# Designs tried in a protein design chat: VH-VL binders against q0aze0. Part 126

Target 1, 268 residues: q0aze0
Amino acid sequence: MKIILVNNRFKENTEKKAQEIAGQLSALNVEVIIDNGLDEPYAGTVDFIMVLGGDGTMLRAARRYGQRAIPVLGVNMGTVGFLSNIEINELAEYLPLILREEYSLEARMMLEVAVFQQQSLLTRVFCLNELLLRSNSPRMLSFALEISGQKLEPYRGDGLIVSTTTGSTAYSLSAGGPIADPQLDAFIVTPVASHIINKRPLVVSPEREISLHLLEEREAIIGIDGQIKMDFGAENRVLIKRAPHPLLMVNLKAKPFFTSIDRSLQRQ
Short names: E, the ipSAE of ESMFold2; O, the ipSAE of OpenDDE; V2, 0.75 times the mean of E and O plus 0.25 times the DockQ between their complexes.

## First folded at step 6 (VH-VL)

Design e1b (framework fv_inotuzumab; at its last look DockQ between E and O 0.75; V2 from the best seeds 0.00; counts 0 for: pae E 3.8 > 2)
Fold by OpenDDE, look of step 9:
Structure e1b (fold): chain C 268 residues (1-268), chain A 123 residues (1-123), chain B 112 residues (1-112)
Amino acid sequence: as target 1 above (268 residues)
Amino acid sequence: EVQLVQSGAEVKKPGASVKVSCKASGYTFTDYAIHWVRQAPGQGLEWIGGINTYTGDTTYRRKFQGRVTMTADTSTSTVYMELSSLRSEDTAVYYCARDESYYDYLSGTFDYWGQGTLVTVSS
Amino acid sequence: DVQVTQSPSSLSASVGDRVTITCRSSQSLVYSEGNTYLSWYLHKPGKAPQLLIYDVSNRFSGVPDRFSGSGSGTDFTLTISSLQPEDFATYYCLQATHFPLTFGQGTKVEIK
């Protein structure tokens, strides 16, 4: 068995714990790779991914490995979030089940985000939570939203969020988006501080494609899962689709989503 | 408007402790981490550590571990840095700075800074 | 720790001059997915530092166009295309790719 341990570079305790766990797993003849983000994603075949940290760390892991159909377990290390399944102090208890592959999987839809300059592809990224288009100045953006070839009325505001249902409890929520059941596959399109008050969030079928571009020469930024940022101008287009493969999240412990919403969201 | 307002200047004796505050306003407090950076006289900027206001997690530069404690009060949108066992070399202007963060992810980009707090350690 | 060295430590320039400051790290600052956590700050005595550039080449909101950042790997540059009176200050680069976060020693831009 081969396992990747993903940790947080700014959380020293996660690195230490990763090393500790690696030692333990090695003693059990399990091959371990530690991914702290400094290197390229491991390209070889692996059987399991263990994420040591919070939701941000999980999002990084998802972007790096989510397309490879590898079980991903979130192990929380004293943080609050929606993407961890067990606590670090529970790992010892569940480790035998992991090694025996006795767990359930929950498929979570990811986004495929492609950013173009004219007809040239600049970057393609898969992400678990959301794509954010926002102004890089105090000025509002004017941008066009197209859904499966249907052109909506122009948007005016600070920006726009296209989120998965997983990401519905993230930035989309702060922007006034609906909370979505993670078991659903859908896009959530949430305006950010729209000049038009009546602009409402859209729930869009995952079978559709979403296109965004600026209608004015303004400086904007594309943000992905709050971790990747890039400049976005009038010459750019962004195309959002459902990722070809979902993230396979390991479910070792029952985690009631709806009963935890109030507790988790009150902290934001 | 984003603002970080720090507490006033402090004068301490060697061996004492100092606690500097940084009050944040103009944004959602828990959406960003706060770091502390200091500048000793005639020296450059030195990173001390940071606190994730959402998770409460802290990370300190090793040289300060054991002497520094950072805390966050969400009810007042205030972050504190306490430095104990003060030495003369701890004399510096201390800054708090906002770090763009996403849950437990820290970008390490300090987009807004406090005005600074002079801490003088002298016998 | 990752060492970050700026050059020069100080320079004298006139209004209108092109100013270039270099930051070199002892290790590559490239992180996951090509991200490079290198930022530039302007600091005047008695004032709060100000963010100029983040992620190597992105200008922070409100930062004039005369400021630009470039570089990759271990070598980075801050350029002021035409120095203005308000630009006389000390500049710092910051790497946040590696723990602990480390600043360059600073570059003081003085009036010639």
Scores: ipSAE 0.599, ipTM 0.861, lowest interface PAE 0.9, mean pLDDT 93
Fold by ESMFold2, look of step 6:
Structure e1b (fold): chain C 268 residues (1-268), chain A 123 residues (1-123), chain B 112 residues (1-112)
Amino acid sequence: as target 1 above (268 residues)
Amino acid sequence: EVQLVQSGAEVKKPGASVKVSCKASGYTFTDYAIHWVRQAPGQGLEWIGGINTYTGDTTYRRKFQGRVTMTADTSTSTVYMELSSLRSEDTAVYYCARDESYYDYLSGTFDYWGQGTLVTVSS
Amino acid sequence: DVQVTQSPSSLSASVGDRVTITCRSSQSLVYSEGNTYLSWYLHKPGKAPQLLIYDVSNRFSGVPDRFSGSGSGTDFTLTISSLQPEDFATYYCLQATHFPLTFGQGTKVEIK
């Protein structure tokens, strides 16, 4: 069995803990690869991914490995989030179940994001929480949103968020979007500081294609999961679709979403 | 207007402690970690450590571990840095700076800075 | 710890000159998905540092377009295309790909 341990570049304690866990697994004849983000993603066959950190660390794992249909377990290293399943001090208790594959999987929709310059594809990335379009200057943006070829009235404001239901508790929530059940597949489209009073958040079928482009030359940024940033100008267009594969999250311990909402959001 | 306002200058004797505050305004406090950077006389900038205001997690440069403590008070949007066992080489201007965060992720970019707090350690 | 070395340590220039400052890292600063956490700051005595460039080449909001950043891997450059009177300052690069975060030693840009 081969397992990837994903950790965070800034937290030395997560790196040390990853090495300790790798040692324990090696004693059980499990091959372990540590992914701290400094090397290219492991390209070979992998049976399981263990994320040592918070929701931000899970987002990087999802972008790197989410399209490979590999079970991913979130292991909390300090603060309660929406994407962790067990605590680090519980890992030894659950490790036998992991090795015997005695767990269930919960699918989480991901976004496929393609950025173009005119007709040329510049990049394609996957996203677990959201795409953020925002101004990179003191001036507001004027931009167009199309949903499956249907052009909405122009937007004016600081930007727009296109989120999964998983991302509904992240930037989308802060911008006034609804909390969504993460078991639903949907896009949540949330304006950021809109000057147009009737531009309300939209909940959109995952079968739709969403397109964004600027209507005036402005300095803008596309953000992905709060971790990837790209310049975006009047020559660019972004296309957003449901990704081919969901993230497969391991469920070892019941974590009811609705009864945990207030506790998980208490820091917002 | 994003602002980080630090507490005033301090004069301390060797062996004492100092606690510097950094009050944030004009943005959502938990969206940004706060880092501390110092500049000793005639020296460059030196990173001390940071606190993720969302998670409460702290990270300290090794030379300061055991002597520095960072805390955050979300109700007042204020971060504190306490440096103990002061030595003359700790004389410096101490800056707080914000770093965009997203849960446990930090961008590592310091977009807005406090005005600086001079800490002088002398006999 | 990753060391970051700036060149030159100081320089003299006139208003209107093109100025180039280099920053060399002891290790690659490339992270996941090609992200490279290298930023540039301007610092004047008695004032707080100011962010100029993040992620190698992205200008921070409100920074004049005479400032540009470039580079990859271990070698990075800040360019000021036409030096202005307000640009006389000390410039620092910062790497944040590796723990701990480390600054270059600084480059002082003085009037000739």
Scores: ipSAE 0.672, ipTM 0.862, lowest interface PAE 1.8, mean pLDDT 90
Fold by ESMFold2-Fast, scan of step 7:
Structure e1b (fold): chain C 268 residues (1-268), chain A 123 residues (1-123), chain B 112 residues (1-112)
Amino acid sequence: as target 1 above (268 residues)
Amino acid sequence: EVQLVQSGAEVKKPGASVKVSCKASGYTFTDYAIHWVRQAPGQGLEWIGGINTYTGDTTYRRKFQGRVTMTADTSTSTVYMELSSLRSEDTAVYYCARDESYYDYLSGTFDYWGQGTLVTVSS
Amino acid sequence: DVQVTQSPSSLSASVGDRVTITCRSSQSLVYSEGNTYLSWYLHKPGKAPQLLIYDVSNRFSGVPDRFSGSGSGTDFTLTISSLQPEDFATYYCLQATHFPLTFGQGTKVEIK
């Protein structure tokens, strides 16, 4: 069995814990690869991915390995998150179930994002939460949104979010988007501080293709899961569609999504 | 308007502790981590550590481990850095700076800074 | 620790001059999945440091377009295309790819 341990680059304690866990797994004849994000993703065959950290570390694991149809388990190292399933102090209890492959899987849709400069593809990335188009100056953006060939009336405002249902509790929520059951497959399209009174969040089929481009030259950025940022100008176009494979998240214990989000919103 | 406002200058004796505050305003406090950076007289900038205001997790440069403690009070949008067992080499201007976070992810970029707090260790 | 070295440590220049400051890291700063975590800061005596450039080449909001950043891997540059009076300051690069975060030693830009 081969397992990848994904950890956070800013945590010396997480690095030590990853090595400690790797030693324990190696003693059980499990081959372990540690991924702190500095090297290219491991290219070989892998049976399981264990993420040691919070939701941000899980998002990185999803971008690197989510398209390979490999089970991914989130192990929280402290504060409870939405994408972690067990706590680090519970790992010893659940490890036998992991090694015997006795767990259920939940599929979470991902986005495929392709950024073009004129007609040339600049980059293609995958993400679990969202793409954010945002102004990088005090000036509002003016931009075009097209959904499956249908050209909507121009948008004016600070930006737009195209989110998965998993991402409904991230940037989309802050911008006024709905809370969505992550078991549903859908795009959520949420305007950011729109100056057009009747622009509402849209919930659309995950089979739709979404494109965005600026109508005026402005300083703007595209953000992917809050972690990757790219300049976006009037010469650029972005194309968003459902990724070929969902992220396969491991369920070792029931996690009540609605109770968790309700508690989080009361605290904030 | 984004502002980070730090507490005033401190004069301490060797072996004492100092606690510097950094009060944030003009943004959602938990969307940004706060880091601490110091500059000793005639020296460059030195990173001390940071605190993720959403998770409460802290990370410190090893040379300060055991002497530094960072805490965050979300009710007042204030981060504190306490440095104990002070030495003359700790005389410096201490800055807080914000770092965009996304859950446990940190951008590692310090976009807004506090005005600085001079800590003088008088030995 | 990843060491960051700036060159030159100081320089003298006149208003209107093109100024180039280099930053070299002892290890690659490439994060395989995202942007390279290198940023540039301007620091004046009695003032807080100010962000100029993040992720190698992205200008921070409100920063004049005379400032630009470039580079990859271990070698990075900050360029000021036409130096203005308010630009006489000390400049620092910061790497945030590797723990612990490390600043360069600084480059002082002085009036000629």
Scores: ipSAE 0.675, ipTM 0.854, lowest interface PAE 1.5, mean pLDDT 90
ESMFold2 (binder alone), look of step 6: mean pLDDT 91; pTM 0.945
OpenDDE, look of step 6: ipSAE 0.544; ipTM 0.836
ESMFold2, look of step 9: ipSAE 0.443; ipTM 0.776
ESMFold2 (binder alone), look of step 9: mean pLDDT 91; pTM 0.945

Design e1c (framework fv_inotuzumab; at its last look DockQ between E and O 0.74; V2 from the best seeds 0.00; counts 0 for: pae E 4.2 > 2)
Fold by ESMFold2, look of step 6:
Structure e1c (fold): chain C 268 residues (1-268), chain A 123 residues (1-123), chain B 112 residues (1-112)
Amino acid sequence: as target 1 above (268 residues)
Amino acid sequence: EVQLVQSGAEVKKPGASVKVSCKASGYTFTSYAIHWVRQAPGQGLEWIGGINTYTGDTTYRRKFQGRVTMTADTSTSTVYMELSSLRSEDTAVYYCARDEGYYDYLSGTFDYWGQGTLVTVSS
Amino acid sequence: DVQVTQSPSSLSASVGDRVTITCRSSQSLVYSEGNTYLSWYLHKPGKAPQLLIYDVSNRFSGVPDRFSGSGSGTDFTLTISSLQPEDFATYYCLQATHFPLTFGQGTKVEIK
């Protein structure tokens, strides 16, 4: 059995814990690959991914491995998070179930994001929470949103978020978007500090294709899950659609989404 | 618009502790981490650690581990850094800085800084 | 710890001069998906540091276009194409790819 342990480079305790867990699993003849983000993603066959850290670490794991249909378990190190299933102190209790592959899976929609310069593809990335288009200057943006070829009235403001339902509790929520049931597949399109009255968040079918481009020359940034950034100018266009495969999140412990909303948001 | 306002200068004796505050305004407090950086007289900049304001998770440079504590108060949009067991080498200007990184992701891009707090440790 | 070393430590220049400052890292600063967490700051006595360049080459909001960054891997450069009176300051690079975050030792740019 082969497991990837994903950890966060800024949290020294996750590095130490990953080494400790790797040692324990190796003693059980489980092959372990540690991924702290400094090496290329492991390309071989893998049975399970264990994420040691918070939601940011899960986002990186999803982008690296989410299209490969590998079960992914979030293990919380004792702080607030929306994407963890068990706490680190519970790992020993659940480890037998993990090793016997006795768990259920919850599918979470991902975005496929393609960024172009003129007609040339610059990059294609996957995203679990959101794409953010934002101004990279004190000036606001003027930009166009198209949904399956249908042009909406121009937007003006600081930017726009295109989120999954999983991302509905992240930046989209702070910008005024709705909390969405993560079992739904949908885009949530949330304006950021719109100067146009009555631009409301949109909930859009996952079968749609979303396109964004600037209507005048400005310095802008495309952000992915708050962790990938690239310059975005009048020569660029971004296309967003549902990714071919969802992230397969492991469920070992019941975590009722609706009764936990207030507790999960207490720090916001 | 974005502002980080720090508490005033402190004079301390060796062995004491100091607590510096950093009050944020003009943005969504929990969307950005806060880091602390210091500069001793005649020296360069030195990173101390950071706190994710959404999760409360902290990361400290090893030389400060055990002497530094960072906390965040979401209700007042304020981060605190407490440094204990002070020595003369801790005399420095202490800055808080906002990291563009979101939630528990840290990019180390310090886009806005507090005005600095001079801490003097003198026997 | 990853060491970042700036060169030169100090320089004298006149208004209008082209200034180049280098930052060399003891390890590659390339991270996941090609991200390179190298930034540049300007620091004047009695003031807070100011961000100039992030992610190697991206100019921060409001920073004049005379400032540019370049480089890859371990070698990075900040260039000021035409030095202005307000540019006399100490400049720092910062790497954030590796724990702990480390600054270069600084480069002081002084009036000739």
Scores: ipSAE 0.378, ipTM 0.742, lowest interface PAE 4.2, mean pLDDT 87
Fold by OpenDDE, look of step 6:
Structure e1c (fold): chain C 268 residues (1-268), chain A 123 residues (1-123), chain B 112 residues (1-112)
Amino acid sequence: as target 1 above (268 residues)
Amino acid sequence: EVQLVQSGAEVKKPGASVKVSCKASGYTFTSYAIHWVRQAPGQGLEWIGGINTYTGDTTYRRKFQGRVTMTADTSTSTVYMELSSLRSEDTAVYYCARDEGYYDYLSGTFDYWGQGTLVTVSS
Amino acid sequence: DVQVTQSPSSLSASVGDRVTITCRSSQSLVYSEGNTYLSWYLHKPGKAPQLLIYDVSNRFSGVPDRFSGSGSGTDFTLTISSLQPEDFATYYCLQATHFPLTFGQGTKVEIK
C-alpha cells in the first residue's frame, strides 16, 4: 500500500504530525509520500490520500490529485470546516480500517476550469469549491455569462462565483448563495454585489457548460478555491465544466451535514 | 474603504503583559487573515504571527510561542494580540496587517496595514 | 528559518535614477502550483508599511508603473525605473512560502 500525506506547511503541527504518521505507517510496511506543497504532485500510483489540516488543505489536495480516482480522507487538526471526516486523535482508531480498505466513499463533483488567452489555453485546473471572477479595482465589472450557448444579459457588479454544491458553504454562501446538499451535483452561480438589486443566484445542471468573459477593459482577477489567483482581462475567457471525475471522499465516520450547518457557519 | 485601526501606545514594566487591538472595517472581516509585525528601534520588520479570522486558527513564530496570544472577535471585527512576560527587547512598534486568509492558509501578502502601536518596556 | 538577504543594505540615489534592489532567499520560494509568495513593501518613518509588489511581479492597486518586480526561485528584484522624491524610504521583501514568514533586512534608499 502507498499513501500520500498532504499537510499544511503554514501550520507547524501538521508537518510534525505528518512525519510521525509516516513513521508509523512505514513500520506497518506502508510506503508514504509527504506532500507539503513545495514539490510537484507525486506522479506515481497511490492507493490512498490522507489530508492533515483544514478545508484549505483539502482543497489543495483535491486540485493536485482529484482528477485521479484515489480515496481522499480529511483528518482535521483543530480547525472548523466541512471537508474533514475524522479528528487527528481518532486516526489511530481508524487506521486499521484504512489499511483494510473498510470504508465508504462519497463522490463530490469538481469543476474543470479552463482559462484562455484568445484561443490559447493558459491553464486548466480541477477544483472542489469554486471559480471566482472579481474586480481588481473599486470599479464594477461588466461581463458576459453564457450557459450552454445561451447568452444571458450582461452582468455588472464586483464579480461572479461559479461553485460546486460542496463549495456552497464556502465563498458562495458569503455572497448570498444557497446552501446545497453535497450529495447533489450542480453548479451554483452567485453574483457578487450586482448592480441589480437582489440579483438571484442560479442553480445549473452539471451537464451544462458555463463561459465567462469581460465586456470592457477592466482589471480583474480569477480566483480558484481562494488559493490560486491570476490576472484576467478582456482578452481572456474562462470555461467551466463538470470535471470528468469526482473527488472520492472517504467516509469513516458519519457526519450529518444539515444538523451541523448552524454550528459550522456561526463564524461567518 | 479598507481600514485597520489599532489601539494607542502602551508603556509597560518588564514581566507585564500588553494587549493591542486591531479593528477592521470596510470589508468582510472573516474573509481575510490578520498578521502582526513589529519593528524594534533601529531594526527591520519582524513577523510575529497570524490569525485566521474564519477558523480562529493561529500561527506564531517559534520565538514567541508561549508568550503571544492572538484572538479574533467577529462581532466587533477586532483582532487582539497579547504579549506576556514583556522584556526590554519587546520595545517596538507593532503593526497589524491584512492578508487573504481563506480556509486554513495564510498567503503572506499584506495589502493593508494598521497605523502601528508603540509598546515601550522599561524599568 | 529561511534566510532572506537584501542587497544593498543602503544606497544613495538622485531623482530620476534607476534603482535596483535584490532579494535572495536561502531556499526556493516556489510553492504549490507554481505560486511564489514574494512581496515588496515601502516603509517610511512614522507611517505604516505599504504593499508595492505581490507574487513577485504584480503591482498592487495604485502603485505607480515605475515600480516593477521580477525574479524566480531564490533571486528576486525590485526596480524603480525613475526614482521620485516620494520614493526615498526603506524597502523590504517578504517571503511567505516557508514557515515562519521572514522579511529581508531592508534597503534604505537615501537622497544623494
Scores: ipSAE 0.467, ipTM 0.809, lowest interface PAE 1.3, mean pLDDT 92
ESMFold2 (binder alone), look of step 6: mean pLDDT 92; pTM 0.946

Design v1 (framework fv_bermekimab; at its last look DockQ between E and O 0.01; V2 from the best seeds 0.00; counts 0 for: pae E 5.7 > 2, placed apart)
Fold by ESMFold2, look of step 6:
Structure v1 (fold): chain C 268 residues (1-268), chain A 125 residues (1-125), chain B 107 residues (1-107)
Amino acid sequence: as target 1 above (268 residues)
Amino acid sequence: QVQLVESGGGVVQPGRSLRLSCTASGFTFSSYGVHWVRQAPGKGLEWVAAISYDGSNKYYAESVKGRFTISRDNSKNILFLQMDSLRLEDTAVYYCAKDRIYYGSGSYSYGMDVWGQGTLVTFSS
Amino acid sequence: DIQMTQSPSSVSASVGDRVTITCRASQGISSWLAWYQQKPGKAPKLLIYAASSLQSGVPSRFSGSGSGSDFTLTISSLQPEDFATYYCQQANSFPLTFGGGTKVEHK
């Protein structure tokens, strides 16, 4: 069996714990590859991915490995997270089940984001939470949104978020988007500080294609999962689709989504 | 026990329609995508159609598009295949099969882990 | 559509033999590949999913390998119950497609 351990090399606890867990797995004759973000993603065949850390570390793992047919387990290291399944203190308890492949897999939709300069593909990335288009200057953006070739009335404002349902509790929520059940496949399109009063958030079928481009020369950026930034100008266009494959999230124990939301609200 | 059982096969006349059923038991049917796969006598396997866990997405092989309709009734744990404009080439054993993926609605599969024993559809004339 | 080319079409083997079956996809499919076993008059049975992951209840003598476009199913020591037809299937995108099958028969 070969496993990738994904950690964040800038967090002392995750680095030390990753080495400790790698030692435990090696003692069980499991081949271990550590991905701490420093090197290129491991390109070889692997059976399982274990993410040690919070949602940010899971987002990086999803971008690197989410289109491959590899189960991904989130192991919480004590931070608030929507993407972990078990706590680090529970890993020893669940490790036999992992090695026997006694778990279920939940599909989580990802975005495929293609950025063009003129007609040339500049880059293609995958993300789990959202794409953000935003102004990179004090001036507002004027931009066009197309959904499956259907051009909406022009947008004016600070930007736009195109989110998955998994990303509905991230930046989209802060910008006024709905909380969505992560078991649903959908786009959530949430305007950021729109000057157009009728630009409400949209929930869109995952079969649609979403296109964005600027209507005038402005400095803008594209953000991916809050972790990758790209310059975006009038010469650029971005095309957003449902990624060909979901992130396959390992389920070892039940994690009730809706009661987690309720508990947060009750503590206000 | 986890089980799928097909029914509704038989001898079909030219231009007629036939509706196949697949009854699921022993698992939460409404959480999984399901497929129809067929096998002509003496031939290999051919994927026919799939439907997402909630019925919102339906997919078809080119050979059956426009003639076959997949559907499901999650309240009764039944998968259907409505087969219209039947042709000689549709003669096969038809299997229903459960996908391993939980709550998936995209155009992919993670293996079909439970199969029915099949129902035979033959074409006369 | 993604074509799956499976070879050989038939294997004559004895109990105890190591048997390998190959499958080639016309496009890259990463590890979205499944292997099935089918005995005459029976439904197919899932052996391997995700190119190399063993389905629950399948003996460990079965293994899968490969990624991208070239895949192999291996039976390390053939048993009497392993005489059957084997199919690969790409699971990467719809329409799903099967290989033509490999019949493993006793010598």
Scores: ipSAE 0.242, ipTM 0.728, lowest interface PAE 5.7, mean pLDDT 89
Fold by OpenDDE, look of step 6:
Structure v1 (fold): chain C 268 residues (1-268), chain A 125 residues (1-125), chain B 107 residues (1-107)
Amino acid sequence: as target 1 above (268 residues)
Amino acid sequence: QVQLVESGGGVVQPGRSLRLSCTASGFTFSSYGVHWVRQAPGKGLEWVAAISYDGSNKYYAESVKGRFTISRDNSKNILFLQMDSLRLEDTAVYYCAKDRIYYGSGSYSYGMDVWGQGTLVTFSS
Amino acid sequence: DIQMTQSPSSVSASVGDRVTITCRASQGISSWLAWYQQKPGKAPKLLIYAASSLQSGVPSRFSGSGSGSDFTLTISSLQPEDFATYYCQQANSFPLTFGGGTKVEHK
């Protein structure tokens, strides 16, 4: 068995723990790769990914490895979030199940985000939470939204979020989007401070394609999972699709989403 | 400066063909959809045809469908309108116009923000 | 095809007057409407796009409003250079269609 431990190099406690766990796993004849984000994603074949930290670390892991259809376990290290399954102090208890591959998987839809300039692809990224289009000035942004070839009314406001159901409890929620059942596959399109008061979020089929482009030559930015930022101008367009593969999240411990959501939100 | 310049207009006989050209400068021609719009003497504006930024999609008014062909050469920054089987009712000043939107899906227009000065097409008696 | 009905066909006004031009679409076009100004012997000039967005370089006395099927172009205080013909145009779908035009003349 070969396992990737994903941690955050900027959090010393996670790095120390990763080393400790790596030692333990090695003692059990498990090959371990530690990914602290400093280097490129490990390109070799692996059987399991263990994410040590919070939601941010999970999002990074998802972007780096999600397209490879590898089981990913979130191990919380004292943070508040929605993407961890077990606590770090529970790892020893569940380690035998991990090694025996006795766990269930939950498929979480990811986004495929492609940014173009003319016919050239600038970047393609898979992400677990959301794509954000936002004005880079205090003035509102004008942009066009197309869904499966349907041209919607021009959007005017601070920006727009296209989120997965997983991402519904992230920035989309703060912008007034609905909380979505993570067992659903859907796009959530949430306006950010629209000039139209009470502009409603859209829940869109994952079978559809979403495209965005500016209607003016004002500068904007694209944000991905709150961690990637890039400039977005009038000569750019973004195409959003359902990723071809979901993130396979390991479920070792049942976590009732709806009964715990209030608790999680209150802590934030 | 962004500019469009039409050429190729003149006096023709009914049933004949004419090819209009529009040369673009001052902007990235290959990034925009472009249009032909005509105006008969003393009349209003009539949309004629459109072509997407890469030429993959073409659209025509019913009045010219089957007779006119829109095309473009992005390497030369030129828009064309091949007009076949010309009729008296085709008498007009023909404008080329730049669409506002960059690229797009190729299926929509967002207004025309730059126009040429037009080229006149008339018929001999 | 979407028909655009523009009214009035002509309006007489004086400098300083408030001028209002209306455009009605035969079906809903959301906010996909543009307004153009054309002076004699000249090409049209884009004034408003997306029903209410002012094109760069256009004076603020011009404004557009409306959505769905009914739209309005307003000149808050008519200036000497504003005497011209104005056209609405739907940008919702092909074929693109223009209104019949409104000529703003000197009273």
Scores: ipSAE 0.260, ipTM 0.735, lowest interface PAE 2.0, mean pLDDT 92
ESMFold2 (binder alone), look of step 6: mean pLDDT 92; pTM 0.950

